# Ledger of designs, part 6: VH-VL binders against Protein STK_02290

Target 1, 225 residues: Protein STK_02290, of Sulfurisphaera tokodaii (q976g0)
Amino acid sequence: QEQLVAVNELNENLGKVLIKIARDSIANKLGILKINLEDYLSSLNDPILNKKGLAFVTLETYYGNSTSLRGCIGYVEAVAPLKEIVSKAAIAAAFSDPRFPPLSKGEFDNIIIEVTVLTKPQEIDVENRWELPKKIKVGEDGLIVEYGILYSGLLLPQVPMEYCWDEETFLAETCIKAGLEPDCWLNNKVKIKKFQGIIFREEKPKSEKILIIKPSEVKCKKEEI

## First folded at step 4 (VH-VL; framework fv_acimtamig)

Design s42 (from a16 with heavy chain S31D)
Fold by ESMFold2-Fast, scan of step 4:
Structure s42 (fold): chain C 225 residues (1-225), chain A 126 residues (1-126), chain B 106 residues (1-106)
Amino acid sequence: as target 1 above (225 residues)
Amino acid sequence: QVQLVQSGAEVKKPGESLKVSCKASGYTFTDYYMHWVRQAPGQGLEWMGIINPSGGSTSYAQKFQGRVTMTRDTSTSTVYMELSSLRSEDTAVYYCARAETYYDFWSGYLNYFDYWGQGTLVTVSS
Amino acid sequence: SYVLTQPSSVSVAPGQTATISCGGHNIGSKSVHWYQQRPGQSPVLVIYQDNKRPSGIPERFSGSNSGNTATLTISGTQAMDEADYYCQVWDSSTVVFGGGTKLTVL
C-alpha cells in the first residue's frame, strides 16, 4: 500500500517545508542550530512527506546577480520517506560532495538551496535505438543511463535546459556521466530511463519566497561545456 | 544496531566451490548495497564485487568474472558469495561490507564501507 | 587500472604525529576513505569522504585530499593506533584500495 510521492501532490507550502528541512539539517550539522534531527523529522506528520520519495538537493553560492554550483547530491531509489531523503541529501550535498570542501559556517548565509523531487524513473522502450531521441523531451525529462550496477549516470531535467542541449546531446552527456562512451545509448544492453520532476528553490539565500520551477521554464544559461 | 554476521571458517580442496553467507540485522536490508572484499594472508584488501539486495543485480571485479556469484535472500536478510574452481591462491579472509551510496550526478557513486562482517577464513589446500 | 600508492610502513614515537600518504592521479577529484585494521580484526572506517570522522573515532584522526595525494594524519599517536591503514576510492566502476601502510609506534 505504500506508494511514492507524486509530483502533483506537492504544492508551494510543502515546497517551503522541504526547503526548511534542507536548511535546518545543514544548520544542525554546522552547529548553527542545535536540534535532535530524528525528533525534528518525527515531528513532521504531513502524510505526503511521510511517503517514500526521490529527491536531489542542489546548493549554489550566491553572488547577487550570479550563482555557482556548491554541491548536488540525491537519491534515485525509494529507500526512505521524502522528509528523510531531503534531510540526508541536504547534508550530503553540503558536506559529502567530493568536488568541494565541506560547507563552512561562513558560507551558510550565502548559499541558495534547491530541492528537486523526482517521479519514479521508467525504462524507455523502443524497437530501434535511433528512436530514443524522439522519446525524450528536453524541458520535461531527466535521464538515467544504466549498464549493470556499477555504470550509472543521472542528469536532472533542468540540466539540458541550462546547457542548451538537444535530445541526442542529452543522451550522449548522460552516457558520459555514467562512465560510458557518448554513443552508449545505441547499445541495447544499456538501459535508458526517464523521469520528471518539480523544483523548489530559494529566490535568494534564506528567502521566505520559494520558487516553483518547471524544467521547461529554465533559461539557456551556458553553451555546451 | 547494525550487525553483519558471516558463516564460519572453511577448509577446501582445489577445484571445489565456496559459499559464504553474511546475515544483516539492525537496518532495512534492501536500503544498502553489499560488497565482498577478501584479504590473503599478509596481503592487502581486494574488492570482489557488489550486490543490490533490493533487485538482486550484481557486478563483479574482472579478476573474478566467471568464477564468482553473489545472491541474496530477502526473507532472511542474507547475502551469499560463491566462488568456484578454487585454487590455493584463493586462501583468504572473505568480508562482506555495507556501503551507503550517495549519488553525485557529476561524479557518480560515493561508496564507503561503514560496517564490516567479522570475516570468514577460507583455506584452500590439498 | 587506477592505482593507489601507499608507503609500506611508517614509524612514529608515542605522542608524535604520524602521516600516511595515499598517491593517485588526480585523487583530489575523488572521495577518499581510510580504514584501520588491527591483526586478526575486520577493517574499521576511521575517515570517510576525505576528512570526515565517523562517530566513535578520536579527534586525533584527520584527513586531507588535494592534487595527487591524500593524507591520513594521526596526532598524539598512541600505542593502540598501531595497525595497518588502507586508503580507498571509487573509480569509474570499481573499488580501489591502496596497498596498505603498517604503522608502528616504537
Scores: ipSAE 0.013, ipTM 0.545, lowest interface PAE 7.5, mean pLDDT 87

Design s43 (from a16 with heavy chain S31N)
Fold by ESMFold2-Fast, scan of step 4:
Structure s43 (fold): chain C 225 residues (1-225), chain A 126 residues (1-126), chain B 106 residues (1-106)
Amino acid sequence: as target 1 above (225 residues)
Amino acid sequence: QVQLVQSGAEVKKPGESLKVSCKASGYTFTNYYMHWVRQAPGQGLEWMGIINPSGGSTSYAQKFQGRVTMTRDTSTSTVYMELSSLRSEDTAVYYCARAETYYDFWSGYLNYFDYWGQGTLVTVSS
Amino acid sequence: SYVLTQPSSVSVAPGQTATISCGGHNIGSKSVHWYQQRPGQSPVLVIYQDNKRPSGIPERFSGSNSGNTATLTISGTQAMDEADYYCQVWDSSTVVFGGGTKLTVL
């Protein structure tokens, strides 16, 4: 559909705007910034940001030399313009991630914000399910596993890179994420979808320098020495 | 202002079918899942199933599988719940309830109900 | 199937603290949500994700969840808090509710 944001439409300047939307939305909810969020979003004049999109917002606590996950929420259905999705995902990542307490005002200056924009998921059609690992590329594709409406799991493209997984392990882990057995991808009733993404990340908390990261550039951590 | 407005009370005979509606307003209809929950007189809440208004996909509690059907009409922002082969034990207040569609890596979809319809009392008797 | 256990009733004097438990196997690993239902009315979300309050819910309401027990706490209980309270989790692609607790403010 022509309303959907494509990864190749996004550049560094738009990435900076997306990070600013996330940062300002969280600040507004914390009372650090006093804006009317609806008016703020409606004032953003960019045709790309007004297209429907999918995005995840990740928050990490910054310790100088290291970071730790602090929140991660996103949207897997293109239900609103990208600017609204990023705003909603940022607020949800800060205050509604069930793994963490709500973000406090004192933490605001110590978190790194990362926005991952996703392409439209496409179902992978194969005649033989054993061919599925050949249709997926670690470092390029994220995965969604669906079995009806209730069993659903999504892993972002950078996840198998971070954990040093191959394509078959990636399929198995996404099945587990959906609440299914690791070999769920062999079941003809299970839908496997793939998507791509682009990552925009603050270099450090509140940095003007925004990094553009392709999933293929995410380093695999190996225990060595 | 979010509102979920349900159809009025029904009196049915055993063996008949029920169709309850829930009309949504004040938000984008396709951005939220809709669940159906019932409550028999003096009893607790019982989950019946879920519908995604965007695609129309559904999932039902095992107890109701084969008797319940959930549908939606995007042009009127309305979800429907049909229950067939009614029995006296189907006497209950039926609620529609809204849930967010955002996803997290740990819990998957977050399934808490931020807004509920006013309920539809259905009495099944002969 | 997963089961949530609540006491059928709890009584408290006005101004005192009421606690309502929700027991479930390893419930501390799940997100617990709480609903208030006044007679003849629809349920209202009062706590979500263990301990978070929706806008409009008084600070008197708080929650916790660890081990095998989640707890809804109402401090300085008022007559208007008299209602049935239900806990809820998501387990294995189904919504599970507790049996409900009737809170009486004497």
Scores: ipSAE 0.012, ipTM 0.566, lowest interface PAE 8.3, mean pLDDT 87

Design s44 (from a16 with heavy chain Y33W)
Fold by ESMFold2-Fast, scan of step 4:
Structure s44 (fold): chain C 225 residues (1-225), chain A 126 residues (1-126), chain B 106 residues (1-106)
Amino acid sequence: as target 1 above (225 residues)
Amino acid sequence: QVQLVQSGAEVKKPGESLKVSCKASGYTFTSYWMHWVRQAPGQGLEWMGIINPSGGSTSYAQKFQGRVTMTRDTSTSTVYMELSSLRSEDTAVYYCARAETYYDFWSGYLNYFDYWGQGTLVTVSS
Amino acid sequence: SYVLTQPSSVSVAPGQTATISCGGHNIGSKSVHWYQQRPGQSPVLVIYQDNKRPSGIPERFSGSNSGNTATLTISGTQAMDEADYYCQVWDSSTVVFGGGTKLTVL
């Protein structure tokens, strides 16, 4: 009965709510807020928030004019309503990203929260696998590679922009991410899916101004030096 | 609150089939993946496979491919593991274990077992 | 075909620090989890993601993971810590367990 969240259902108001869910979930885990998380999430009755969704939460430490990555975790299976996925991803990004120590209370006011909601993945069906690069658009599409249920790799739409990849390199890197050889996308038994992402980001820590960022606006590292 | 309750001990003869159940309670059944792990007497833990209770999708360890089947019933929040063509080497305690699955860009899937069933002892002998 | 190697046994005196190793090729790039199993009982998660403790696990349990070796450290070891300990990783498409280490506290 539950449907996946669609692109045209996501607006600025929902972005603000998703950021608030992420903020409050982390604050509750740090003991800054004292809420019953189940009751909190159950009180959110927007129909879109109650549809199953995929999301990543990214945390960045804020230094005024610059930021640095502090955590980034997401869910790549549509196992729960979007509100629950954002809450779980936020907690995991803050406390379970193996690259970083758990977030401390002292850091809470100095992080920027970013929520990327993934749209429903669509399988790319081609007669000839060599046409796959032509069916993918860097700056618009993220990719999922699947071989069974355990070989799975996902790269967000902004990733190939950041690394200046073309479509064929993007396919190869997603195969590697799935634990497969770089040419896995030529194998007819491997499923290639594409999706779009919508990024909601705090302008600065705890800001009520939420930015909506398109993946095509992400500049590659060569331009940033 | 969170509990995984497995079916009781069984004694089987070689060539028979085994079916173990694992009933989940205290959480949203479809939000967590379920794994099956076995342990022969005095031996270590051996992974058998995984089921996604939401869609029913499965994947099995290569050693058990063709002999194992994992299913679920969402109305009863129960996962099943069936193992066919039993031999004495299949004598073991069989565990279900819950995993929350999330993803990062460096490590890939982060999959660890936060709750385990109590285990089901299966003895296969003539 | 990824393999995790643990010593079969480790002995320690009460109150001293026990160290259990888990060896694997480039294991420092993976997330390592540790389980404690007492005789006749189910495994219990004691460390996840290299160095994080679940609620209810004493602070004397800690972990580290770098290069080719992950380590479970139990400081001020108590008689109740006597158990088998297993390390675990996710490798590509499968779950891999170490062979287990029996910790004896004498």
Scores: ipSAE 0.034, ipTM 0.633, lowest interface PAE 5.7, mean pLDDT 87

Design s45 (from a16 with heavy chain N52Y)
Fold by ESMFold2-Fast, scan of step 4:
Structure s45 (fold): chain C 225 residues (1-225), chain A 126 residues (1-126), chain B 106 residues (1-106)
Amino acid sequence: as target 1 above (225 residues)
Amino acid sequence: QVQLVQSGAEVKKPGESLKVSCKASGYTFTSYYMHWVRQAPGQGLEWMGIIYPSGGSTSYAQKFQGRVTMTRDTSTSTVYMELSSLRSEDTAVYYCARAETYYDFWSGYLNYFDYWGQGTLVTVSS
Amino acid sequence: SYVLTQPSSVSVAPGQTATISCGGHNIGSKSVHWYQQRPGQSPVLVIYQDNKRPSGIPERFSGSNSGNTATLTISGTQAMDEADYYCQVWDSSTVVFGGGTKLTVL
């Protein structure tokens, strides 16, 4: 199946499967679980999991009362079925995020796994660039800024909610993320794309309870009150 | 498994054009970037540019801008690198090299070359 | 533009540890990748993202990256490790290679 996974096709049961794929892929790479990963993924015959999809996997170290970022890697091109993308993203988040050392066996039971499934990014077409803030919605849209093949920045839909940004600030921050000036979104040569997402997150490390979070439900968190 | 097979050695005269091919197999051709890197005799590796086979988008190193062109044929899973106005200084082994397309949230694309073609020796002499 | 500096040559006795440096301004904030090139052969990825090994690369290869210097370390160096080694980063909009280090095992 070539068509892309839509966010509204994903329910709690599929979210649990996606988290399990991420958890098991990392465990297998650490030698905690001994499976043939290709056979494991081939055994997953759900039609939705076999559609091409886009996803980020985020790992956070759990401290009981708080968490800290431990890894975050994803795919923004529809290169493989969702089940394979989540597996690859989980392994990359654990072992290939350049901000962090590779995840150790001792950390496995203390990380929270989060999977964000994305819709296909769509370029925003406007006649007047000053209309761009009106074509995006904080709480629904993530953004991608592209300038040629080498300058690219992506911010997930939950990010502007966490930092209490308005739409114009969101555009500026995504430009900065791409390595460009904050007003890059006014340049006709810069492509602005938007996408939506749904978040599946372990309540605590290895929890059977999986939270479904919509970006609009993420609270403003400049500081904890 | 993954293979990148390049066209054979070429001998060219100054002023001519070169077109090297790189045929990919063992993976989904449109899901990975392809780069071109050259190496003059006894010298180091020099990056020439990148193509994304899915859309055909390209970006070239400044040194080669205006005389290098990268294209692809998705029906044959082949990328091409054409270099025009050849000089003796263009004598080199030319490599194609594959890069993953996954995206790091903070750093962007992580471009390292996991598979390389066997290389194509191009000799430019009068 | 961004520049990576490597020593032109490093010599080590068989069984000893070889270290190859790659210098760059704030290179510790970048992901460094390392390629091995034996005479007459294509480069082979031996380390990616500072310290990670591709499948099939021996465990005696390791890497680090901090401050202004990235390092490739080869423990228990063997004759087959004799090769040129190149570091590489992605800097903004371009691929940058170091000048290469010839490792001699004698």
Scores: ipSAE 0.033, ipTM 0.616, lowest interface PAE 5.4, mean pLDDT 88

Design s46 (from a16 with heavy chain N52H)
Fold by ESMFold2-Fast, scan of step 4:
Structure s46 (fold): chain C 225 residues (1-225), chain A 126 residues (1-126), chain B 106 residues (1-106)
Amino acid sequence: as target 1 above (225 residues)
Amino acid sequence: QVQLVQSGAEVKKPGESLKVSCKASGYTFTSYYMHWVRQAPGQGLEWMGIIHPSGGSTSYAQKFQGRVTMTRDTSTSTVYMELSSLRSEDTAVYYCARAETYYDFWSGYLNYFDYWGQGTLVTVSS
Amino acid sequence: SYVLTQPSSVSVAPGQTATISCGGHNIGSKSVHWYQQRPGQSPVLVIYQDNKRPSGIPERFSGSNSGNTATLTISGTQAMDEADYYCQVWDSSTVVFGGGTKLTVL
């Protein structure tokens, strides 16, 4: 019954603090910073940071003109204050993403950190499953597909924008991400949840300029020449 | 510091039911999955199932479906594993083990056990 | 259905390198985790996600995973490393453990 962080409570200054939490948590784990992480987080007394929240941290290796994915981990249950979730997600993205080796000290100055704060996922309840695409909006909603505890897939709100998907394709791709068939969303035993988000991103590694990105502002690749 | 403290050893008769507890401390209880793994004397590790302490969602290994039930009490940070219709073959040390609940976009769930309870010896004999 | 195969025992002299294999079909596409268990004690995570070490685990422990074989390597093996070692993966909807390898240091 504790209040959750709402995305409209987050402004540029809080976005900078969230990025700093992520950056400092990784630096501490690498031995670049020598802090007691628990004391560090306890010193952050902003009321919004102390509300429970959900977040993903994405790390990208920076090459000047381009970036490549280096890690991405998050939390989809509101189990801890936002400050703790961002700290834990950052550490996990850097050291526990199974696609990549643990982040090294030499990489720290060459990664871009992005924090996506999520609203609480809410199950979409429809009488006719064919109405599900009408209850989802590309450019606003991310999706979670769950089938029991073992099959789960999540796609952030910016993903269908990047790949130029419509709502039905978005549902199908999230089913595939969950390890299910593309039409899994027609199965009454499969739960479909939606959520919204706001993205805070370093302009370049360790930049003081933090970009605030709305999913609807992400450009479709098919609109490129 | 993270601790998982399990209930004490039990002696049971065939046909009875078993209920083992695992009390968590030192971390946010609802942020981690809890698994149950057993080990018969002189044998290897055998997975029984998983529970998400937040929502209470469960999944059980096929061998134990119909006999096992996993529950939790968030107010006491405790997970329970109940096994019914006990047989001599159920004699084992029963462990609870913690796993991360964070999600990665490549493999989904991360299912390695970073902390284990001390184990509960259950002897089933006539 | 999915099966992980480990040798039942491995012997090594003190100070030498011990290697423990974990065989599985296309195991290189899975994340492999390794646990150490001494008699009467709970298992302890020594390697996770193929080759990552938890805090507190000595640098002499390392792992690899490719093709059909994952390997736990213990360099400069010490008497204290004598234990049973288990590999573990997640396959489809279940946790799968290897049968365990008893490491003897003599």
Scores: ipSAE 0.015, ipTM 0.610, lowest interface PAE 6.5, mean pLDDT 88

Design s47 (from a16 with heavy chain S54R)
Fold by ESMFold2-Fast, scan of step 4:
Structure s47 (fold): chain C 225 residues (1-225), chain A 126 residues (1-126), chain B 106 residues (1-106)
Amino acid sequence: as target 1 above (225 residues)
Amino acid sequence: QVQLVQSGAEVKKPGESLKVSCKASGYTFTSYYMHWVRQAPGQGLEWMGIINPRGGSTSYAQKFQGRVTMTRDTSTSTVYMELSSLRSEDTAVYYCARAETYYDFWSGYLNYFDYWGQGTLVTVSS
Amino acid sequence: SYVLTQPSSVSVAPGQTATISCGGHNIGSKSVHWYQQRPGQSPVLVIYQDNKRPSGIPERFSGSNSGNTATLTISGTQAMDEADYYCQVWDSSTVVFGGGTKLTVL
């Protein structure tokens, strides 16, 4: 049985370390830092950071009074220790998000870094699939939809908050994200899993102040509904 | 560095089955997906399926569903592809190919192949 | 049943720019990857995620993807670039390859 990082094990100091790992990994790839990344990660001996974990790194371009998405990549399988996952996700978010060109050196001081750490996904088991909306909670749960290995969709817990979705809409949108019909969650062959998360975010680019955000605290954006 | 080394060429008769191996080295075997792709002589690339070496979960192209099986052995960092009920049109070079496991919100899993095995020629004839 | 369409062959003189197209419905909403295959060899990734080059791939290789067409561009084409080129996308539940384009440099 794999020991995974639990959300309640993460405090503000660990959140600061995760943000620093993300920022330093990107800086190293850009040539701003010149470190041996393997040695850097090996020097991080916190037991929690050495447990397998799941995480997404989100980058936003900062405009002073607003931000826009610049990259978002994560891991939904517990393939490495949390410190390695955050490093790999940060590099991928900066350079491998297909929606955006690779991050340039000139952008480094103008992005906000956000790290979302996920709990282990647990399959929701119900006798009647129409009960699924009652087994999930917007503001607490993220969702994964799986149909084999190929049809897979994940939405982070903050996503339905940002879009002001209810639980049934959240299920339908996760089905669509998986490449399935919106009512896929009614199909007995489709697995529905839920997980929780905690968000660590720079207050502004390169800020020493790291915000801890619970998904329930994310506000609906009127322009997105 | 990263290497994928496949088993040697095989000659089979129609109705037989084949089992091709792909041994990985130079990276953490369970941190990447492995795909199988084949190429008939003078033809293009055809995707057969994917395996997650960590848990052994698989998914196959519909054309091969029911006669292909993918497995792995984590102790030897090796993936296997078995194809049953062989026909002459299964004559092809069979490749294993590695893919990253990270996920993005636009395309899902990226599923591009950064390293390929050298290929295994399988000839199916009487 | 997503389909990618490539021209079967493209010819270019040495030093000129070669362009290889990959057509697909709304392909601009997908990530396109490109592979080079020389005779008797395994495919090699030359472009991933529309326009990104792996380490070791020359600057003369570039890509674009918009609308219904993705394009692989090889500037200053050299004899060593002579090969078959395949585009590839992920369509939700499967990997889809184009039919391949033979690039001739003469």
Scores: ipSAE 0.024, ipTM 0.626, lowest interface PAE 6.1, mean pLDDT 88

Design s48 (from a16 with heavy chain S54Y)
Fold by ESMFold2-Fast, scan of step 4:
Structure s48 (fold): chain C 225 residues (1-225), chain A 126 residues (1-126), chain B 106 residues (1-106)
Amino acid sequence: as target 1 above (225 residues)
Amino acid sequence: QVQLVQSGAEVKKPGESLKVSCKASGYTFTSYYMHWVRQAPGQGLEWMGIINPYGGSTSYAQKFQGRVTMTRDTSTSTVYMELSSLRSEDTAVYYCARAETYYDFWSGYLNYFDYWGQGTLVTVSS
Amino acid sequence: SYVLTQPSSVSVAPGQTATISCGGHNIGSKSVHWYQQRPGQSPVLVIYQDNKRPSGIPERFSGSNSGNTATLTISGTQAMDEADYYCQVWDSSTVVFGGGTKLTVL
């Protein structure tokens, strides 16, 4: 099996590079930046960026003191180097998220870019399936549910924090996301994998200050009125 | 730049098996799923299954389960589709088709086929 | 089990607007893609994600998707648009195609 990016390899400097890849990829598609994207990506020689990885790119419209979702797309298969995945996810988030019209050139200076990098998923194998909730930690783990290659669902580590779910609810929701029944995690033919993630986010549009957010730091929406 | 080149036409007898190849070029082979779709003469498109070239994992349409096998060779960027126990009803053009799989929180996977092979005509007759 | 229903044929005069429907239960909650297939050729993607055009597809092709019906619209239809058109969705871990519509340009 090929090595994937690990959370402990990702620091603030790499986060800045990932954000830059996302921003430059979008700018190139908008005609703001004129580069050959393949040459640009091939020039990035950092060993970590050349490891296969999983990533989501989230775009938010910035209003000064608040933001609203503008796009969010990721790749759940470790099929390309992290640098390519971030570039592709950024372009898809900006132009291919079916919830939103394609990002316009006039919006480019008013979006915040966020990159969530996922670690290599590890299968959780227990003799008693009822122990699965005890092997998962909300605020640390994201989940993947797999049944073949067609039934697959992934929820990022920050999702159960945002929705104030416990571990059992998190398992059930991930089953539903995979297109399976909520109790799918009790079926021993269904694979349950956990992974960690790290979030890199611009403080404001085009900011040199990149925030590193751990999923455990994401506030529960039910606790915030 | 992206090309999917399939093996040539075949004539088979009932009970035989077929193996169609699809050679990919112009992109990173393991970064895209590959699907197989067939079309009987004068009929519509029928999905057969999917393979992830990265890991080799597969999933097949229920109708073909037990008769179809999909494999890949990463060294040659080639995907194969084998169909056994051929019947006259298996006469069709067989296509490989590339899908970029990405994930969004509302719709899940958004598989659409951006490039198709040229098709392989398989005639099953005695 | 999910079924997409298309009319078997649609006829239009050159320069007129052709409309091809794709019916499915609550299809408006799904992402619909459209393929054009000319005789003896492979299918070609003409619309993806309900209403987006790939590079190289003329602006006269457009799409919509709401409720129980997705629609492919071809304005100013030309002779070269004569082809079979297929809609497609992803449902419950399977690819589902419509039966296809033969567009005849008179």
Scores: ipSAE 0.015, ipTM 0.593, lowest interface PAE 6.1, mean pLDDT 87

